# VHH binders against L-malyl-CoA/beta-methylmalyl-CoA lyase (citE1), part 4

Target 1, 346 residues: L-malyl-CoA/beta-methylmalyl-CoA lyase (citE1), of Haloarcula marismortui (q5v463)
Amino acid sequence: MTRLCRTFQTAPAAIPNDNSAKFLVSGLTSKGFQAPDWLVPDIEDGTAPSMKDEAVDNIIEHIPDHADDFAGDILPRVEWAYDDANARERGIEQVTRLAEAVGEELDGFVFPKVGRLDDVRDAAGVIADAERDAGLPEGTLEMAIILETAPGRSDLREICQYATDSRLSGLVFGPVDYTAELGGRTLDGERPRWDGLLEALSNETSAADIVAIGGPFDQLFHERAGVTYYNAEGYADQVAYEATIGIDGSWSLHPKQTEQANRIHMPTVEEMERDLHKIESFNEAKREGTGAVVVDGQMVDEATYKNFANTVKTVRAIDETHPAQTEAYYDDDLLARARDVELIFG

## First folded at step 11 (VHH; from j3 with S31Q)

Design k2
Fold by ESMFold2 at other seeds, fold request of step 15:
Structure k2 (fold): chain B 346 residues (1-346), chain A 125 residues (1-125)
Amino acid sequence: as target 1 above (346 residues)
Amino acid sequence: QVQLVESGGGMVQPGGSLRLSCAASGFTFSQYEMSWVRRAPGKGPEWVSYISESGGSTSYADSVKGRFTISRDNAKNTLYLQMNSLKPEDTALYYCARGFTVYYRGTYRYGMDVWGQGTQVTVSS
């Protein structure tokens, strides 16, 4: 039941600017490949401490004006921290206010800095209470958490098991806070990679059939000869790596990154042609009863077939919510085959 | 296809004026910050001026402040640079650049991602 989330775009809900809602409105009005699958109005680290109330006000004011035209889901990031009761108290108030004022336009909430499973259960309880108090049907508001603490990482398996029967629908990696809590440091100007965490995240979320989302890429620009350039290659490299290891989506700090990540998470025409050919050939061949068939001189067993099927499932998920994107990107015949082919092994 | 096309360059005497234009296509112009950057012969690029999405905020390099004016017309998808009191050291290839700002963890970060081919400005007797 994994839902589509190629992109998780945080947008500061208030900034020190004449138009404090500038980035929030930019996200809400984004179109096409610049529109994230999950827009995250950010009250937490994206908003200065003195502007948290203004951030909530901006969300309440602007979401109703734009939600009907926004193609993705909207999940504000509220304040929370497993080890800071004041942060949790502010987060409870934020969830309560937002659910009451605009809960029918929201899809859920994102909780940062969660601790062990009991802290995650507490966060889910905050949403449940806010739903009830706002008169929303139970389960209307989903939950995503940011895995960025040592206790959270220690309970990753337990948290994902909890997700199989709860409102928890996604886990997001937060490398900055994670590195800080573990006592890590940057050496030679390079951020820690945390590849082991990303692999574990992909594994445990897949077991629970929920989304996994990689961490932000904040090496946004590089300088050459006194002029600052966008680091498009660096972001693309991170997104491609995340897709390779089965992370469902990528964190974006701006519509430019969202467009890159949305496109990279779409299978290429060549990948789709290759994998559809293998699936179609297998489907036509007689089943041996062993789960293996020879296609193009190579054995195709259940496991290799499932890899080909993942390509089709990804395209189908995008097509269900964004048919204009798939229809523009793939030829009519190729897309029809992807829509219709039988997936004997899912 | 994202494109920026500069025009309005030419040869002008010291003290003269020129108005550069940059026609933008392939993106929602009004949603992007814009800059002018120049490259003098034998030198690296130098940022010249910046303008916000609405045109409400502008800034300039010290070397051109008071002489150059950046503006934009979002209805025409066009960026402008009015250059007055031109000096020989203003001789350069002038580029229109698309940029954007990210506000992340309490800081503003700005950079440029798309460039035009440039228009030559030559200030000489």
Scores: ipSAE 0.626, ipTM 0.809, lowest interface PAE 1.4, mean pLDDT 90
Fold by ESMFold2 at other seeds, look of step 11:
Structure k2 (fold): chain B 346 residues (1-346), chain A 125 residues (1-125)
Amino acid sequence: as target 1 above (346 residues)
Amino acid sequence: QVQLVESGGGMVQPGGSLRLSCAASGFTFSQYEMSWVRRAPGKGPEWVSYISESGGSTSYADSVKGRFTISRDNAKNTLYLQMNSLKPEDTALYYCARGFTVYYRGTYRYGMDVWGQGTQVTVSS
């Protein structure tokens, strides 16, 4: 299970269109900076209620044709809700069918609307049962959940502690359903950002060494004089904020958003140059036997070194998965230094 | 750099025809939906027509339906607007626009993110 998830792109697995798999196939065949780290074929909110079976059929049909060429992870979002037994029953059937038919090509599942820890354990059990019935090795399929209910938020710490020793590898924020469950209001078309939740999410997932992912940005377009424009700056602002508070990745509703989020979550050229310089200077001083290193007039210790090392580790993870992205984003010399530098304190 | 360059505008008499072209560069043209938008003198912009990535789906504003035809040639990275039976109210600066569609919570949402500089169409005697 990789920790790389700059982007969590949901792609409707069936839509009302002559080509009902249009967005699923678009995601599976994405290239360059439009290729998400996690592709989420979406049976749940992204697929109309009357088309859930077609969504599963589309995933089974199209995943084998594209999975070998898709660099990221593929985790379908199934139906689930802590307070709806029928939704859980449909989700169990979806996981079971998908694990049997294409479990070798999938990396896991995403469960929406989870409740308290026991509900999360139940969802993990569904995956475990499906693995066993499909003849897959235990642990083949990972789990991510969407934190979007009051009970889920109440158990956030306990859920993350459970993740430390389980298949749960990521938590994703769902602000639309969360706001609705709390009885919150959308004033002037603007939902609360829930900064307290996002900060807690960043903290608790970091403690558990798992992925934190922000919620979707659905103020997709502005209208001016009857013409509709994409709100690129609004999405970029949300992704930048998530990155500043330590959220690992961002939810994307379309390859255009994936491209923006992938770039924003990459270390900048300037950050790479600065952090590599400090790592290289520290490594040279350590070899020469000095106990403290001064770089550009400031002392560098082991704790600050680890922050510089995280920059390099992030670039290496992207480079391993998407070398075309790193080769396009960084010049050859900078990338070679990032690939080769020794990380004494990692 | 992403670039859209319109051409084919000009002066034409009422009832005449023009064909507008839009040359696209700096992006994979076949991956994007495209639109034409126009701005008449003293008015705000008006959406005119839309075409899907493959060209298989099109739509038109009521004011031009039956008279205008949008098309694309993905091999040549070019968008077209065939305008027939032109009227004085079609006089406007015509813009080529790149866009995309999101299917979200049961509805299709479309919007444009890149624009050309426009080509002038004038319909007068």
Scores: ipSAE 0.696, ipTM 0.847, lowest interface PAE 1.1, mean pLDDT 91
Fold by ESMFold2, fold request of step 15:
Structure k2 (fold): chain B 346 residues (1-346), chain A 125 residues (1-125)
Amino acid sequence: as target 1 above (346 residues)
Amino acid sequence: QVQLVESGGGMVQPGGSLRLSCAASGFTFSQYEMSWVRRAPGKGPEWVSYISESGGSTSYADSVKGRFTISRDNAKNTLYLQMNSLKPEDTALYYCARGFTVYYRGTYRYGMDVWGQGTQVTVSS
């Protein structure tokens, strides 16, 4: 049931440029490892206040041309804030317009700056109303929220419990607004990573079987002798950390970041070989009727088997959505085994 | 996968001209801003010139303004640097660089993420 989202790529839906939809179209036409699992056309922080209407227009204009060829999910980020009724009013209008015009091509919406559970329920209601008004089947459009307010953090458990039987499918961390709301300071030039929040996020979303997504990496560049270059290692380090604590996906601001995060969030060849071998050995032992099953010095039972099965299920989910990625990443034999192996308990 | 290959360097007298080329592959060239950077013997890198993805916007370091012209041919996936009125201080290894551009929280952020191997330009009096 685990929803695939190695990458949450925001793409400003309008920018000050001769081609204001430049980043939106780049995301919609992405290929290979630069194709995100979730593309997020960004009306909110990614688009200037004077360009919000143009951002909505750009989404309506460009989604139909590209959605059929885009393998991932498309979830625009609309305006919202638990403590700003004008922002909520603009977000309601944006959801309504988008659902009517392109709702059949969208997978859902991302709501920033949510408050306590009741605010999250209100946001879900906006989607439900927009579905009905657009004639879409109930549940067509999912919801993700950005956890970036003190009230939202306070209700994290309740919000995740609500997700168990609702359209809420993912929580995304927003460190910039969270730090600002808590009055956090950047005394040594670096914002706190908020490791405690990230670990709680991983825990509560796992309990609800929804995705957890880390925050943006905005230390984008190193500068030396007047030459500015991309901080690829810094982003890779953040993504690796997020993966090790069980965060399902990473925020990307650029196709290169999407490529890095997509690769880091894939099971390694070594993990795949290990887990396939354990599954295959267990399946053989079950057919031969042996009692205890020990593979490479480790007892394998139903619970531990499910851990190995999760690796295969993850690769299968990536393979179903982005076969070009799995075919480039794994050799033909290993991928064929992952596709074909029987998952008795998973 | 992503590759930038510079060519067209060589030896030239002061006052002479050269045209550098950079062949791009492994990415959609027309979607990326591009730059030239140079490294003189024993020195650190120096940004030389920039061109937008369409070619409609260009900029130059003060040391080369009026003498160098950056251009691109998106149909051929090629970046160019026309260097005129060359001086001994232009002697350097010239690199083609791909832009990394983000619009984030209301502003453009720019840097470079891929470099070629460089082509040597030597201006000897």
Scores: ipSAE 0.682, ipTM 0.854, lowest interface PAE 1.1, mean pLDDT 91
Fold by ESMFold2 at other seeds, fold request of step 15:
Order: C-alpha cells, then structure tokens, then sequence
Structure k2 (fold): chain B 346 residues (1-346), chain A 125 residues (1-125)
C-alpha cells in the first residue's frame, strides 16, 4: 500500500513574529480537513536564514506537546544541497539533533536540493546514522526528497529504483529551484508548468510504489482596487491537474490549501457508492456459488475487483488517520459500509 | 461553518463616532490575522485596517489613520473597529475579513479569504 499523502504542508518552524513558532503550532493543532497527511516543519526555505537554530529549537519544544494528538505524519525539511557542503553539514546536525530529541515522535525527514543517486544515498545514510545514535530501530525514520535539480532529474529512474528497498518513500517536485537551475525564463511572468517532469515523476514513483507530490502554488493572490484576495481557484486547478495525471499529493503553504487538496484527492461519494455496490454484489454472488459475477452488465473478475477494493482501502486509510474528515465527507451509512465490507481480493 | 457577522453600523452626523463589532465562529479566531474592508456605493472594496492574531500589531489605510482603531478580544472571538471623527467619505458597507497569510521565500505574503455580510455606516447631515 502506498503511503497516504494527499497533502504535504510545509510550516515554517521559525518566523520573524511575536510568536516565532506560529505556523508550526498551527499545523500541529490542525483539525478537520485542514489537517495534512504530512506536516513538514520547515527549517529550510520556510525559515529565515538567521533563524535556523531557533527553528530546530521550536520543533524540539513543540513536537512533544502536540504529536500524540496529530493524526498525520511529521517530517521536518532540513537543510541540504548536493553542491553545497556547508548546507549538508547543517542538515546533518539538524537531523542528528531532531532524531535524538524527538525522533520517537517523527516519521522521517525531507531533504531539498538533492543531486544524483549517490547524493540521495548519502542523505539516507545521515538518517541511518542519526537513527542508530538515537537508539531507534532501523527503518523507523523515512525519507522524502525534493526533485529540484538538473542532476536529480537526470537520475530520476535510478533514484526511484533505489527507493524500492530503502527508506526513501516519496519524491516532491520543486519548480522554483528547478526552473532556475535549468536556466528557465519567465518572460511573461509565468514559470513553466513542467508537465513532462510531472508525468515522469508519476510514472517512476508508481513503478517504485512510493508517493509523488507536486510543487507549491505561489501565485497566491488576486488584487482588485487595492484589496488582495486568495487565489483559491488557481490552486484547485493545479491540484486537479496533479490528481488527473496520477500525482498522489499536493504541496500546501497554508491550511486553506490543505483543505482544498485533501478534498480533491479524496474518493468522491459517487466513486465510493459505485465501487461498494460492485464489491457487495460480487460478495453476495460468491456466497451463492459463482466465482465470476456480472454486475451492471459487466463481468467482475479478481483484477477488476481489486480496482473497486482500492477505493475502499483508500477511504479506510483516510478514516483510520482522519476519522473527522471521513465522517464529515461521507454519510453514516456509506461510511459504515466502507468500514465493514469484506475485501475478498484486497 | 466559518461565519463573520458584523454589527454596530448606523446613521451618524459628520464628526460623530461608531463602534463596529464582528462575531467570529467556525474557526480558531485567535490563530488568524483580521482586517476591516469597506465598500462605498458604486465602488470596489477598500482595505481599512489590519490586526495581528494577538492584537500586538495593527495598521491602517492612510484615509483612516488617527481616526479609526482596530482591536480584538480573543476570549470572545470578536473583532472591533472604533471609528471617530467620521466624514461623509466614510459612508460604506463595512466587512470584517479573515486573513490568509504565509511566510514564503523570506517574506510575508498577505491577503484575505473570507468576509462577512457587512454592516452599513452612513455619515450624513
């Protein structure tokens, strides 16, 4: 089962504010559809350069107070860059400190600006060393990387092949740094969407059974008569496109974006009712002695049944992690059927 | 359900005062920056004032500086706008608005994502 990640919400771990941990705590205390599947306390681009140490301190201070009540996964983004040894040194220290202080409450780490496969292996080694030094079982802390460099893109297939038997569980697209490294231009003020990269990402991560996550949406606002409004429709369009091409999750910069992406990546009521009906009909017919069943004029075999079962398994995974979301989204009868139906071939 | 309900509007003579209230529900009020926005007859929205989550930071449009004071009571989930020395140009429908704020690539980016139905303020003799 591919890991659940409809939403990858970065939350700056320190900001210049009366309360420097404001966004971190907001993420840790999120409720309902604003609760991300992956919360990413952000030491890297989300934290001002002068506040990196404070960001680590904030994570250590606040994680124990909230992790038991946070249903999703928590994966801090540390500093790293394939071409900057000082950034890698700071990242190693950040992983080491966090694993020792709060490693039992964390699910892994996110590494930005990775290079070719050997750099990805080096990052995984940093986690393995920190895990061991903190007394955690091997494999406790997973890894996600941000695909945002030319060397990383060049080794995409090799990196995903490495993931099949390693701690690497997700790849995230970073369009700003990727465009800049390739020498991309913004002649009309618009960055390329990189559809070819996103399609390759979906393909290679699917082959490795790990998650693919789209890049941030930073065209955040419209302006009218001097008043600035959130661009909700632009974000929804990007998330819908990502879902259409098989990207598993979307990057969120804000709880409102998390809510939008969680809903868009969720099986619809119509999909759930359709697939439950087919599973229930098959199960009833099998109890009556038929091994192949015609439902709505089509034969249901084991392979077809597994497609219907995937919908139910997805909803069950969301329900186990975020019951408030499933209870709000599906009516009680439909949800009870999803929870209880026997998955003969699942 | 996210709701913002404004009250306290009315008719007032130039030079007078009014205090607007905005009752918030359906979200954790204390975690959001808030603003007042107004819409004069036949015009688009105009930002009026802003207040941080704790109330420790405020700002105002030049047209209202020194005359209007924004405040909040997080225990009561309520936003306020004290309007003094009112002018005919202040006649508008006044909305409270919920902030949408990110810290992204080294800077704060701010906008609004939810408004109430508004309360009418009319300043005339």
Amino acid sequence: as target 1 above (346 residues)
Amino acid sequence: QVQLVESGGGMVQPGGSLRLSCAASGFTFSQYEMSWVRRAPGKGPEWVSYISESGGSTSYADSVKGRFTISRDNAKNTLYLQMNSLKPEDTALYYCARGFTVYYRGTYRYGMDVWGQGTQVTVSS
Scores: ipSAE 0.655, ipTM 0.833, lowest interface PAE 1.2, mean pLDDT 90

Design k2
Fold by ESMFold2, look of step 11:
Structure k2 (fold): chain B 346 residues (1-346), chain A 125 residues (1-125)
Amino acid sequence: as target 1 above (346 residues)
Amino acid sequence: QVQLVESGGGMVQPGGSLRLSCAASGFTFSQYEMSWVRRAPGKGPEWVSYISESGGSTSYADSVKGRFTISRDNAKNTLYLQMNSLKPEDTALYYCARGFTVYYRGTYRYGMDVWGQGTQVTVSS
């Protein structure tokens, strides 16, 4: 079963502001379509070097006040880098302190700048040690990594194979650091899209049944006549592309982006109507004892049925986590059918 | 549905005062920075003023500094612009705008993502 992650929203855990936890609390208190599937309190690139300790303190302070009301998963991004022992030492300290203080409220951690498979294993070991020291059951805290280094890309297949029997549940693309490490250049302000990497990411994570998440969209604004406004269509285009090539979720820098990505990654009303009709027709035919089922000119067998069931399972997962979203998106009758239909195969 | 509805515009003589209001709905108002933008006849838009989500930080275009005061009441989901010592040059359609702010890779980046319909201010004898 693929874990639900339409949206991976990073929220700086400390910023230079009178309310340094502003974005963290905004994420923890998000409502409706602005509620991400994964909230990522960001100690790493989202927080200035001088504020990393404050970021950890903010997470410890605010998680207990809000986690019960937050429907999604919470996975802080800690410091890490395969080629920087000091970054790894700070990351170890951050995981250890967070697991001890709020580990019962967290779902896992995100590790940036991972290297080859051995570095990924080392990061997983940090979580395992922190679980044991905090008295948490083995496997309580999952791991996601950001694929943004040359060694990480080189070991992509091996890393995904490792995920089959480990706490690693998701890979996230980091285009800025990846481009820099490969020695890539911007031409006329345009960075490479790395479409080949995204296709490989989709392929290898699908083979391992783990989550693939696209990189951030940082072409945030248009400017016209001295007024700066959000580039909503650009983000929507990136999310739509990611969805069409089988990337499970999208990186969000802001509640508006989370709302856009949540909606784009939902099964459409048309898809739901189509797939429910085929499931319901199959179930009725089987109940009436017919051996062959043809729906809309297609023979429906167990494998084909499972494709239709996947749509319903996806909507049920969203509905269980975020019922306000499904109730706003689907008509009451359609949603009731999705909730109630028997999934004979799946 | 996110909505911003401006009011309080009208006709006023030079040297006079007006207070504009902007009623916000459909979002958590206290979580967003806000701005006023104006468009004079035959001219492009001009940013007028900005206020942080708490109201603790404000800024103004040079053309209005000292004469205009931006404020907000988060309990009432309302943004205000007090305009004093009005000049004919202040004649414009005034828009309330919601901020879109991120802190990304060490810097704040700010723009606007929602506007109201505007309220007309006319300063004339």
Scores: ipSAE 0.681, ipTM 0.837, lowest interface PAE 0.9, mean pLDDT 91
Fold by ESMFold2, fold request of step 15:
Structure k2 (fold): chain B 346 residues (1-346), chain A 125 residues (1-125)
Amino acid sequence: as target 1 above (346 residues)
Amino acid sequence: QVQLVESGGGMVQPGGSLRLSCAASGFTFSQYEMSWVRRAPGKGPEWVSYISESGGSTSYADSVKGRFTISRDNAKNTLYLQMNSLKPEDTALYYCARGFTVYYRGTYRYGMDVWGQGTQVTVSS
């Protein structure tokens, strides 16, 4: 159904380091469950203002070396802001340069700080112009936006309706800039959850059949007595919450977070065994022509069946992109059943 | 599956030296930053030293600067801590820790995600 994006991993495209492309290359060469579904080389907030040109240079230099071996999608985040013409001008230049130099290896672009629908249309036009100028087929490069402004939130429904027949394929929540624009505060370490926004995001993107992605989790480490250690449970809790309310994917700041989010958004062995059994039992009962279909003491109707089918569809989508992950996670017989079972409904 | 196993601890007199080792397995050692952390009796953990993936960047807590040296041998998947001029206050359980760094909104943030069992160092007469 919706495009696969369990993980949206931003990787700074340039950092103040002798190896300025360190995190970009780490993302491009990631393996196993640390490989994101979407890698986002980050020119925008991930790269210092003085290093924006170097970030573009790094993307152009390193993507051709690694793109053939990277299974996921690659969508750089360029500069943009609905209320800053200079940021938009720099973003246009970045899209133009990247499409010309490496557009055949890219899957699209991420635009931050978008405003109302007209601003989203303008961003899409920038991609369309860059495609034409680079000689790429129309629609080659998709678009994702970051919902992190008051005007963007106000037009959420209209933006998602526009996405139904456009290059816009995903909306990503940006809580830091959103909170700042609304004048919000983080008090006593309790970050606003923005539950209403997340519910609306899940709802409107589902209606448009596009990807919804949660915001970054930047409480990366706990500190105790001067020692810092990874906050694995905090990130897992946020990813699990996002999954329960129908957010398709999670923002990751590092391959360690990507591994957690990939696994949490993946059906468990128990879920797959349960749902596959229900589907197989239903299919057998339907083939026998009985007057009612009851599985494990429960009547199974089309709506209930579709819930079971969603598990299999999710595994199939992951398997298509990352067969090494599904083969490592599920045993051979279970995976073969998921690949082969007939989905009569849903 | 990821394992860190410390060794080289023991009893030593003040002014003495010890060299701690940490054998790493179950991950690509050269891709991770490493630290030593210690826990003295009745106290919380105290960060001791850090080393980058290549070994090109190191740092130390003020309490050990000039006396301790962290190093690594990526070919042998081993982290080391050379401890010289030991003092009674260095008595602690010493842990090897794996960590990583995130660059986010203009800052580097480092933390540890895997720990060994520790090796005891006791400095007394």
Scores: ipSAE 0.657, ipTM 0.837, lowest interface PAE 1.3, mean pLDDT 91

